# VH-VL binders against Type II restriction enzyme NspV (nspVR): the designs that were tried, part 24

Target 1, 219 residues: Type II restriction enzyme NspV (nspVR), of Nostoc sp. (p35677)
Amino acid sequence: TILTIEALRTEAAIFSAAESIHPEPLLYGVTDGKAVGTYIEQKFRLYLKEHYEFVQGNSASGIDFPGLLVDVKVTSIRQPQSSCPFKSARQKIFGLGYSLLIFVYDKIDNSTNRTATLNILHTIYVSAERTADFQMTRGIRNILANEGNKDDLIAFMSDRNLPVDEIEAGNVADEILRNPPMQGFLTISNALQWRLQYGRVIERAGQEDGILTVYRNNP
Short names: E, the ipSAE of ESMFold2; O, the ipSAE of OpenDDE; V2, 0.75 times the mean of E and O plus 0.25 times the DockQ between their complexes.

## First folded at step 11 (VH-VL; framework fv_roledumab)

Design h5 (from g4 with heavy chain K106D; at its last look DockQ between E and O 0.89; V2 from the best seeds 0.78)
Fold by ESMFold2, look of step 11:
Structure h5 (fold): chain C 219 residues (1-219), chain A 123 residues (1-123), chain B 107 residues (1-107)
Amino acid sequence: as target 1 above (219 residues)
Amino acid sequence: QVQLVESGGGVVQPGRSLRLSCTASGFTFSDYFMHWVRQAPAKGLEWVAVIWYDGSIKYYADSVKGRFTFSRDNSQDTLYLQLNSLRPEDTAVYYCARHPLYMGPDYGAFDIWGQGTMVTVSS
Amino acid sequence: AIRMTQSPSSFSASTGDRVTITCRASQDIRSYVAWYQQKSGKAPKFLIYAASTLQSGVPSRFSGSGSGTDFTLTINSLQSEDFATYYCQQYYSTPFTFGQGTRVEIT
């Protein structure tokens, strides 16, 4: 069976429910968020490999499901964020160029049994067009709604320290005027790479087109 | 098809060191947790250690903690167990074992074992 | 560590007999139990996981049952190739402990 976006979302929900009740002895005492993230990513990929055919990601493709243009992100509820490779400053305005499937966990260690449970509180699918920065897109859309011109857009990008030179800023402003951006819902900041913050998509999942609740653990 | 082959066993004096290897074939090695399990002559099975599929995290039985070091090289599909400060009670056949990373009710166990390599610690 | 107490230590039987081996955990381990068969001079062979699920290729005369603390391996209609030592193992918590083994012998 060929993996589709719909199947990916359905399977992510099944996976999230199963993992939330699994006491895992091999995670007990693990505090490295990268290790926890890799555990979820690896386990989910192997689960899908048993049932589906799909193009798997590698270092060259840079995303987990290149045939679907989806990348998987795993983050703790305590500070829900990830790093993302910088490709272009345009990503803050027009989106990452791919969709996100986000697993948000709370890790609970049981010292009596020496096990850990990854309680998946949220699993969220964010469509590619919603992966732009919230404040950047809100400001740009407001400028356009008030009949702002190219110079207004360039000034705004400069005020917000978008990492572009004058020529690129002009090209981006022209593109905005031709193809006004959709409202984005990530918070994207620069910390050696893009830092993606997921607080808003966790809050708004199921309430915005393109920000879908795949799974929610109702404690 | 799927195979694990241990090597590096031998006879050694107490206090000395030995390095065991386990070579995998016929499967994607980096998809699996891997374990060492040992069996003293005419005795039962004793779990020794586990290593994560990427080598990042390891757990050891109390009887070997601080003396044994588990590692893996996924580019060569090989496990290593460094046995330091060997004692006569470490005398055993040492098996490597594969642990699939499954979910739900299909929780893993040791589905494939090597044939073992003998370690004898004596004066 | 979780202790796995296996009984009996040995069991004499004839081809065609039903053999029952029990394994008791020192605490509730849900169904995180596996069973292995080991013939003399050979590595253990995986039979059952999750207390009751047969591994692919294992004859249907083998079955497992139990949850919590008490677990059973049953061999219906023992065959000549089934004379071996059998081990239970918990994988609920590290260290992953084994029962001491049950040797099934020819009468």
Scores: ipSAE 0.614, ipTM 0.832, lowest interface PAE 1.8, mean pLDDT 90
Fold by OpenDDE, look of step 11:
Structure h5 (fold): chain C 219 residues (1-219), chain A 123 residues (1-123), chain B 107 residues (1-107)
Amino acid sequence: as target 1 above (219 residues)
Amino acid sequence: QVQLVESGGGVVQPGRSLRLSCTASGFTFSDYFMHWVRQAPAKGLEWVAVIWYDGSIKYYADSVKGRFTFSRDNSQDTLYLQLNSLRPEDTAVYYCARHPLYMGPDYGAFDIWGQGTMVTVSS
Amino acid sequence: AIRMTQSPSSFSASTGDRVTITCRASQDIRSYVAWYQQKSGKAPKFLIYAASTLQSGVPSRFSGSGSGTDFTLTINSLQSEDFATYYCQQYYSTPFTFGQGTRVEIT
């Protein structure tokens, strides 16, 4: 059976529920969020591999499900962020170009049993069109709504320290005018390392088009 | 066919070191946790160590902690167990075993074992 | 560490017999129990996982049951090839631990 986006979401929900009640001895004491994230991704991938045929991602593709244009993100509820896959300023405006499947977990260690449980609190699907930066796209959309022109857009991008040169800024502005971006719901931190913040998508899942609640569990 | 093949066993004196290898074939090595289990002559099975699929996490039995080091090379489909400060009680057949990462209670069983390699520690 | 107390240590049986081996965990380990068969001079063979799920390729005369602390391996009709040593194992917590083994000998 070929894996579809719908099947992916359905299986993600099932996976989330099952994982939430699984005591994992090999996670006990593990505090590295990257390790935990990799565990969930690996386990989920292998689960799907048993039931579906799909093109698996690799380091070259950069996303987990290149055939579906979906990337998996795993984050702790205590710090709902992850490394940023943004490779260009354009992605901040127009989106990543692929969708996100986000697992939000709370890791609970049991010292008595020496096990750890990854309680999946949220599983969210963010459509590719919604993976742009929230404030950037909101600002752009407001400018357009107020009869903004190319100069206004360029000025706005400049004020936001968008990492583009003048030529690219102009090109981006032209594209914005031709094809206005949809409202994004991610937040990008421009600190030393680009990070994605998922607080908003967690909050608004199921309330916005393109931000789907795949799974929700009570804390 | 799925197969694990251990090597590196031998006879050594106490305090010496030995390096065991386990080569996997017939499956995607990097998808699996791997374990070492040993069995002393005419005794039962004793779990020794586990390593994650990517080698990032390792756990050891108390009996070997600080003396044994577990590693893997996924590019070579090979496990390694470095045995340091060997003692007579370490004498055993050492098995490598595959551990699938499944959902639920299916997780954790050792579904494939190697033939084992004998380590003898004697003065 | 979780102790797996296996019983009996050994016994004699005949072909066609119903054989039962028990394993008791020192604490609740849910269904995270596996059973293995080991013949003399050979590596252990995987039989059962999740306490009661038969591994593919294993004869249906083998079955497992139990949850929590008490587990049982049953061979409904012992065959000549079944004379071996059997081990239970918990994989609920580290260190993973095995029972002492049960040697099934021919009468």
Scores: ipSAE 0.873, ipTM 0.937, lowest interface PAE 0.6, mean pLDDT 94
ESMFold2 (binder alone), look of step 11: mean pLDDT 93; pTM 0.946

Design h6 (from g4 with heavy chain Y102R Y107W; at its last look DockQ between E and O 0.82; V2 from the best seeds 0.80)
Fold by ESMFold2, look of step 11:
Structure h6 (fold): chain C 219 residues (1-219), chain A 123 residues (1-123), chain B 107 residues (1-107)
Amino acid sequence: as target 1 above (219 residues)
Amino acid sequence: QVQLVESGGGVVQPGRSLRLSCTASGFTFSDYFMHWVRQAPAKGLEWVAVIWYDGSIKYYADSVKGRFTFSRDNSQDTLYLQLNSLRPEDTAVYYCARHPLRMGPKWGAFDIWGQGTMVTVSS
Amino acid sequence: AIRMTQSPSSFSASTGDRVTITCRASQDIRSYVAWYQQKSGKAPKFLIYAASTLQSGVPSRFSGSGSGTDFTLTINSLQSEDFATYYCQQYYSTPFTFGQGTRVEIT
């Protein structure tokens, strides 16, 4: 069968429940969060491959499900964040250009059994239009509500150190005026690559349009 | 057809080294954990080592830890086992084995085996 | 390391017999057990995983059962090609360990 976004979310919930209760012998003693994350991503992809047809991600596409415009993120509940390749400063205002499926785990090692369990606490689907930065979109929406103009938007981008030149800032400001951004719910830190922080989407899942609870372990 | 082919076995003196290879075909090699399992003449099976699908993490049986090194080259669909400081008790047929990455007990242990390569450590 | 103890170590049988091989783990390993058949001079052949799931292409006269610590391989009507050595294996934690084997021989 052909993988759809609805099937993807349904299967992610089933996967999350199953992963939470099965031991992971090859994760025992692994402290590298990247290794844990890659393991879950690979396992989920192979789980889906058994039952579905879909376009698989690669380095050129940069996301896990390019045919669905969804990227998978796997992060620890202890510091729920991940990196994201920088494509454009516009992403902090208008969103990443794709949706996120986020698995949030707590890893528990058992030294007696020499195995680990990846307890999935949350699995969250974030629609592409909600993947912009919270403070940038809140500030821009306030500027527009307060009779802000192009100059005010450019000044705000400068005050926030948005990595744009004068020409790009002007183009973005014109786009904001034509098509005001929706409220975003990520926290996105400037760096060589984006640092996406998920605390707010974990808290607000099921309470905001486009931020869906796919799975929650009821602790 | 899915297959694994071991090579590099031979007769060596104690204390010497040997390098085993395992070539995979007919499947996406980088999707799988891979293992070495050995069998001494007229004896049972002994797990030797595992390597992660990307080569990043390895585990070894205590009997070989510190002497054997497992590696993989996913661009050539090939596994390598470097056998150092060989002892007579290392004499065995060495098999490579495939480990699918599936949830819980469904991953099934070793679903595909090679035909093995013989290592004899004798003075 | 988890010890896997097979019983019996050998077993003489005739075609048509029902053969039962037992494997005991030294701790709870849920259903993380595989069974293999090995004929002289050949590589092991994968028969059963998840304690009871028959691998595709394996004859239906083979079956597996058990969970926790006690596991059984059954051959319901032994055929001439079934004379071999059988191994159980746990894949619950490293090191992954095998039982010592059970030889099923012609009477």
Scores: ipSAE 0.717, ipTM 0.856, lowest interface PAE 1.3, mean pLDDT 91
Fold by OpenDDE, look of step 11:
Structure h6 (fold): chain C 219 residues (1-219), chain A 123 residues (1-123), chain B 107 residues (1-107)
Amino acid sequence: as target 1 above (219 residues)
Amino acid sequence: QVQLVESGGGVVQPGRSLRLSCTASGFTFSDYFMHWVRQAPAKGLEWVAVIWYDGSIKYYADSVKGRFTFSRDNSQDTLYLQLNSLRPEDTAVYYCARHPLRMGPKWGAFDIWGQGTMVTVSS
Amino acid sequence: AIRMTQSPSSFSASTGDRVTITCRASQDIRSYVAWYQQKSGKAPKFLIYAASTLQSGVPSRFSGSGSGTDFTLTINSLQSEDFATYYCQQYYSTPFTFGQGTRVEIT
């Protein structure tokens, strides 16, 4: 069976529920968020591999499900952020070009049993067109709504220290005017070495088009 | 066919070191947790150590902690167990075993074992 | 460490017999129990996981049961190839631990 986006989301929900009740002894004492994230990604991938055919991501592809244009992100509820996948200023405005499947977990260690449980609190699907920066796109959309022109957009991008030269800024502005970006819901934190913040998508999942609640569990 | 093959066993004196290897074939090595389990002559099975699929996390039995070092090279589909400060009680057949990472709250057993390699520590 | 107390240590049986081996955990380990068969001079063979799930390729005469602290391996009709040593194992917590083993001998 070929993996589809719909199947991916469905299985993500099932996976989230199952993982939330699994005591894992090999996670006990592990505090490295990257290790925990990798565990969830690896386990989920292997789960899908048992039931579906799909093109697996690699270092070259940069995303977990290149055939579906979906990347998996895993983050702790205690610090809902991850490494920034943005590679260009355009992605900050127009989106990553692929969708995100986000697992938000709370890791609970049990010292008595020496086990750890990854309680999945949120599983969210963010469509590709919603993966742009929230404030950037909001600002751009406001400018457009107020009869802004190319100069206004360029000025705005400049004020935001968008890493583009003058020529590229002009090109981006032209693109914006032709194809206005949708409202993005991600936030890039420059202070934290370019990390993505997911607080907004967690908050607004199920309330905005393109931000889907795949799974929700009470803490 | 799925296979694990241990090597590196031998006879050594107490206090010496030995390095065991386990080579995997027939499956995606990097998808699995791997374990070492040993069995002293005419005795039962004793868990020794586990290593994560990517080698990032390791756990050891108290009996070997501080003396044994577990590692893996996924590019070579090989496990390594460095045995330092060997004692007579370390004499055993050492097995490597595969541990699938699968969804399901009750999965975590060793589904594939190697043939084992004998380590004898004797003065 | 979680202790797995296996019983009996050994016993004799005949082909066609129903045999039962028990394993008791020192604490609640849910169903995180596996059973292995080991023949003389050979590596252990995986039989059962999750206390009661039969591994693919294992004859249906083998079965497992139990949860919490008490677990049982049953061979409904012992075959000549079943004479071996059997081990229970918990994988609920580290260190992973095995029972002492049960040697099933021919009468």
Scores: ipSAE 0.881, ipTM 0.942, lowest interface PAE 0.6, mean pLDDT 94
ESMFold2 (binder alone), look of step 11: mean pLDDT 91; pTM 0.926

## First folded at step 12 (VH-VL; framework fv_roledumab)

Design i1 (from h1 with heavy chain P105W; at its last look DockQ between E and O 0.87; V2 from the best seeds 0.81)
Fold by ESMFold2, look of step 12:
Structure i1 (fold): chain C 219 residues (1-219), chain A 123 residues (1-123), chain B 107 residues (1-107)
Amino acid sequence: as target 1 above (219 residues)
Amino acid sequence: QVQLVESGGGVVQPGRSLRLSCTASGFTFSDYFMHWVRQAPAKGLEWVAVIWYDGSIKYYADSVKGRFTFSRDNSQDTLYLQLNSLRPEDTAVYYCARHPLRMGWKYGAFDIWGQGTMVTVSS
Amino acid sequence: AIRMTQSPSSFSASTGDRVTITCRASQDIRSYVAWYQQKSGKAPKFLIYAASTLQSGVPSRFSGSGSGTDFTLTINSLQSEDFATYYCQQYYSTPFTFGQGTRVEIT
């Protein structure tokens, strides 16, 4: 069976429920968020491999499901954020170029039995066009609604310190005028890579087109 | 053809060191937790250590902690167990064992074992 | 560490007999139990995981049951190739631990 986005979301919900009740001795005392993230990503991929055929990610593709244009992100509820590779400043305006499947966990260690449980509080699917920066896209859409022109867009990008030179700013402004961006729902800041913050998509899941609740375990 | 092959056993004096190897074939090595389990001739099976699929995290039995070091080389599909400060009670057949990384408890047992390598610690 | 106590330590049996081996954990380990068969001079062979799920390729005369602290391996009609030592093992908590073993011997 060929993996579809619908099946991916269904299986992610099943996976989330199963992991939330599984005491794992090999996670006890692990505090490294990258290790927890890789554990979930690997288990989910291997779970899908047992039932589906799909193109698996590699260094050339840079995302986990290149055939579906979906990348998996795993983050703690305590600081729900991830890094992703910087390709272009355009990503803050037009989106990452792929969709996100986000597992948000709370890790609970039990010292009596020396196990840890990854309680998946939220699993969220964010469509590619919603992966742009919230404030950047809100401002741009407001400028367009108020008869803004290329100069207004360039000034806004400069005011917001978008990491582009004047030539690229002009190119992006031209693109905005041809293809106005949709409202994005991430908060994107720069570090060594993009820092994606997920607080808003957690809050708005199920309430916005393209921001889907896949699983919620929040009694 | 899934296979694990241990090597590096031998006879050594107390206080000396050995390095055991386990070579894997027929499966994607980096998908698995890997373990060492030992069996003394007069005793049953004793778990020794586990290493995560990427080598990042390791756990040891108290009897070997601080003396044994587990590592893996996923580019060569090989495990290593460095046995330092060996004692007569470390005398055993040492097995490497494969532990699937699948949905939790469904695959949380040692599904493939090597044939073992003998370590004898005596003077 | 979680102690796994097997009984009996040995069992004399004939082909066709029903063999029952019991394993008790020192605490609740849910169903995180595996069973292994080991013949003399050979590595253990994986039989059962999750207390009751038969590994592929294992004959259906083998079965497992139990949860919590009490677990049972049953060989329903013993065959000549089944004479071996059997071990239970918990994988609920590190250190992972094995029972002392049960030798199933020919009469």
Scores: ipSAE 0.681, ipTM 0.859, lowest interface PAE 1.5, mean pLDDT 91
Fold by OpenDDE, look of step 12:
Structure i1 (fold): chain C 219 residues (1-219), chain A 123 residues (1-123), chain B 107 residues (1-107)
Amino acid sequence: as target 1 above (219 residues)
Amino acid sequence: QVQLVESGGGVVQPGRSLRLSCTASGFTFSDYFMHWVRQAPAKGLEWVAVIWYDGSIKYYADSVKGRFTFSRDNSQDTLYLQLNSLRPEDTAVYYCARHPLRMGWKYGAFDIWGQGTMVTVSS
Amino acid sequence: AIRMTQSPSSFSASTGDRVTITCRASQDIRSYVAWYQQKSGKAPKFLIYAASTLQSGVPSRFSGSGSGTDFTLTINSLQSEDFATYYCQQYYSTPFTFGQGTRVEIT
């Protein structure tokens, strides 16, 4: 059976529910968020592999499901963010170019049993066109709504320290005018490395087009 | 076919060191947790150590902590167990075993075992 | 560490017999129990996981049951190739631990 986006979301919900009640002895005492994230990603991928055929991602592709243009993100509810290798500043405006499947977990260690449980609180699907920066796209859309022109857009991008040169800023402005970006819902920060913040996505899931609640656990 | 093959066993004196290897074939090695389990002559099975699929995390039995070191090379589909400060009680057949990372109850069980390699520690 | 107490240590049986081996955990381990078969001079063979799920390729005469602390392995009709040592294992918590084994011998 070929993996589809719909199947991916369905299985993600099932996986989230199952994982939330699974005591894992090999995670007990583990505090490395990267290790925890990789565990969930790996486990989910292998789960899908048992039931579906799909093109698997690799380091070159940069996303987990290149055939579906979906990348998996795993983050703790305590710090709902993850690193992201941005290829272009344009992604902050127009989106990442792929969708996100986000697992938000709370890790609970049981010292008595020496087990850890990854309670999945949220599983959210963010459409590719909604993976842009919230404030950036909102500002741009407001400028356009107020009869803004190329100069206004360039000035706006400059004021927000978009990492582009003058020529690229002009090109981006032209593209914005031709094809205005949709409202993004991520917070994309450029501090040492690009980071994606998911607080708003978690808050708005199920309330906005393109931000789908795949799974929610009400503890 | 799926296979694990241990090597490196032998006879050594107490205090000496050995390095065991386990070579995997027939499956995606990096998808699995791996374990060492040992069995003393005419005795039962004793869990020794586990290593994560990417080698990032390791756990050891108390009986071998500080003396044994578990590692893996996924590019070579090979496990390594460095046995230091060997004791007579370490005498055993050492098995490597595969541990699937799967959703559900199968997770944690050892579905594939090697043939084992004998380590004898005697003066 | 969780102790797995296996019983009996050994016994004799005949082909066709119904055989039952018991394993008791020192604490609640839900259903995180596996069973293995080991023949003389050979590596253990995976039989059952999740206390009652038969591994693919294992004859249906083998079955497992139990949850919490008490677990059983049953061979409904013992065959000549079933004479071996059997081990239970918990994989609920580290360190992973085995029962001491049960040797099934020919009468």
Scores: ipSAE 0.884, ipTM 0.939, lowest interface PAE 0.6, mean pLDDT 95
ESMFold2 (binder alone), look of step 12: mean pLDDT 92; pTM 0.941

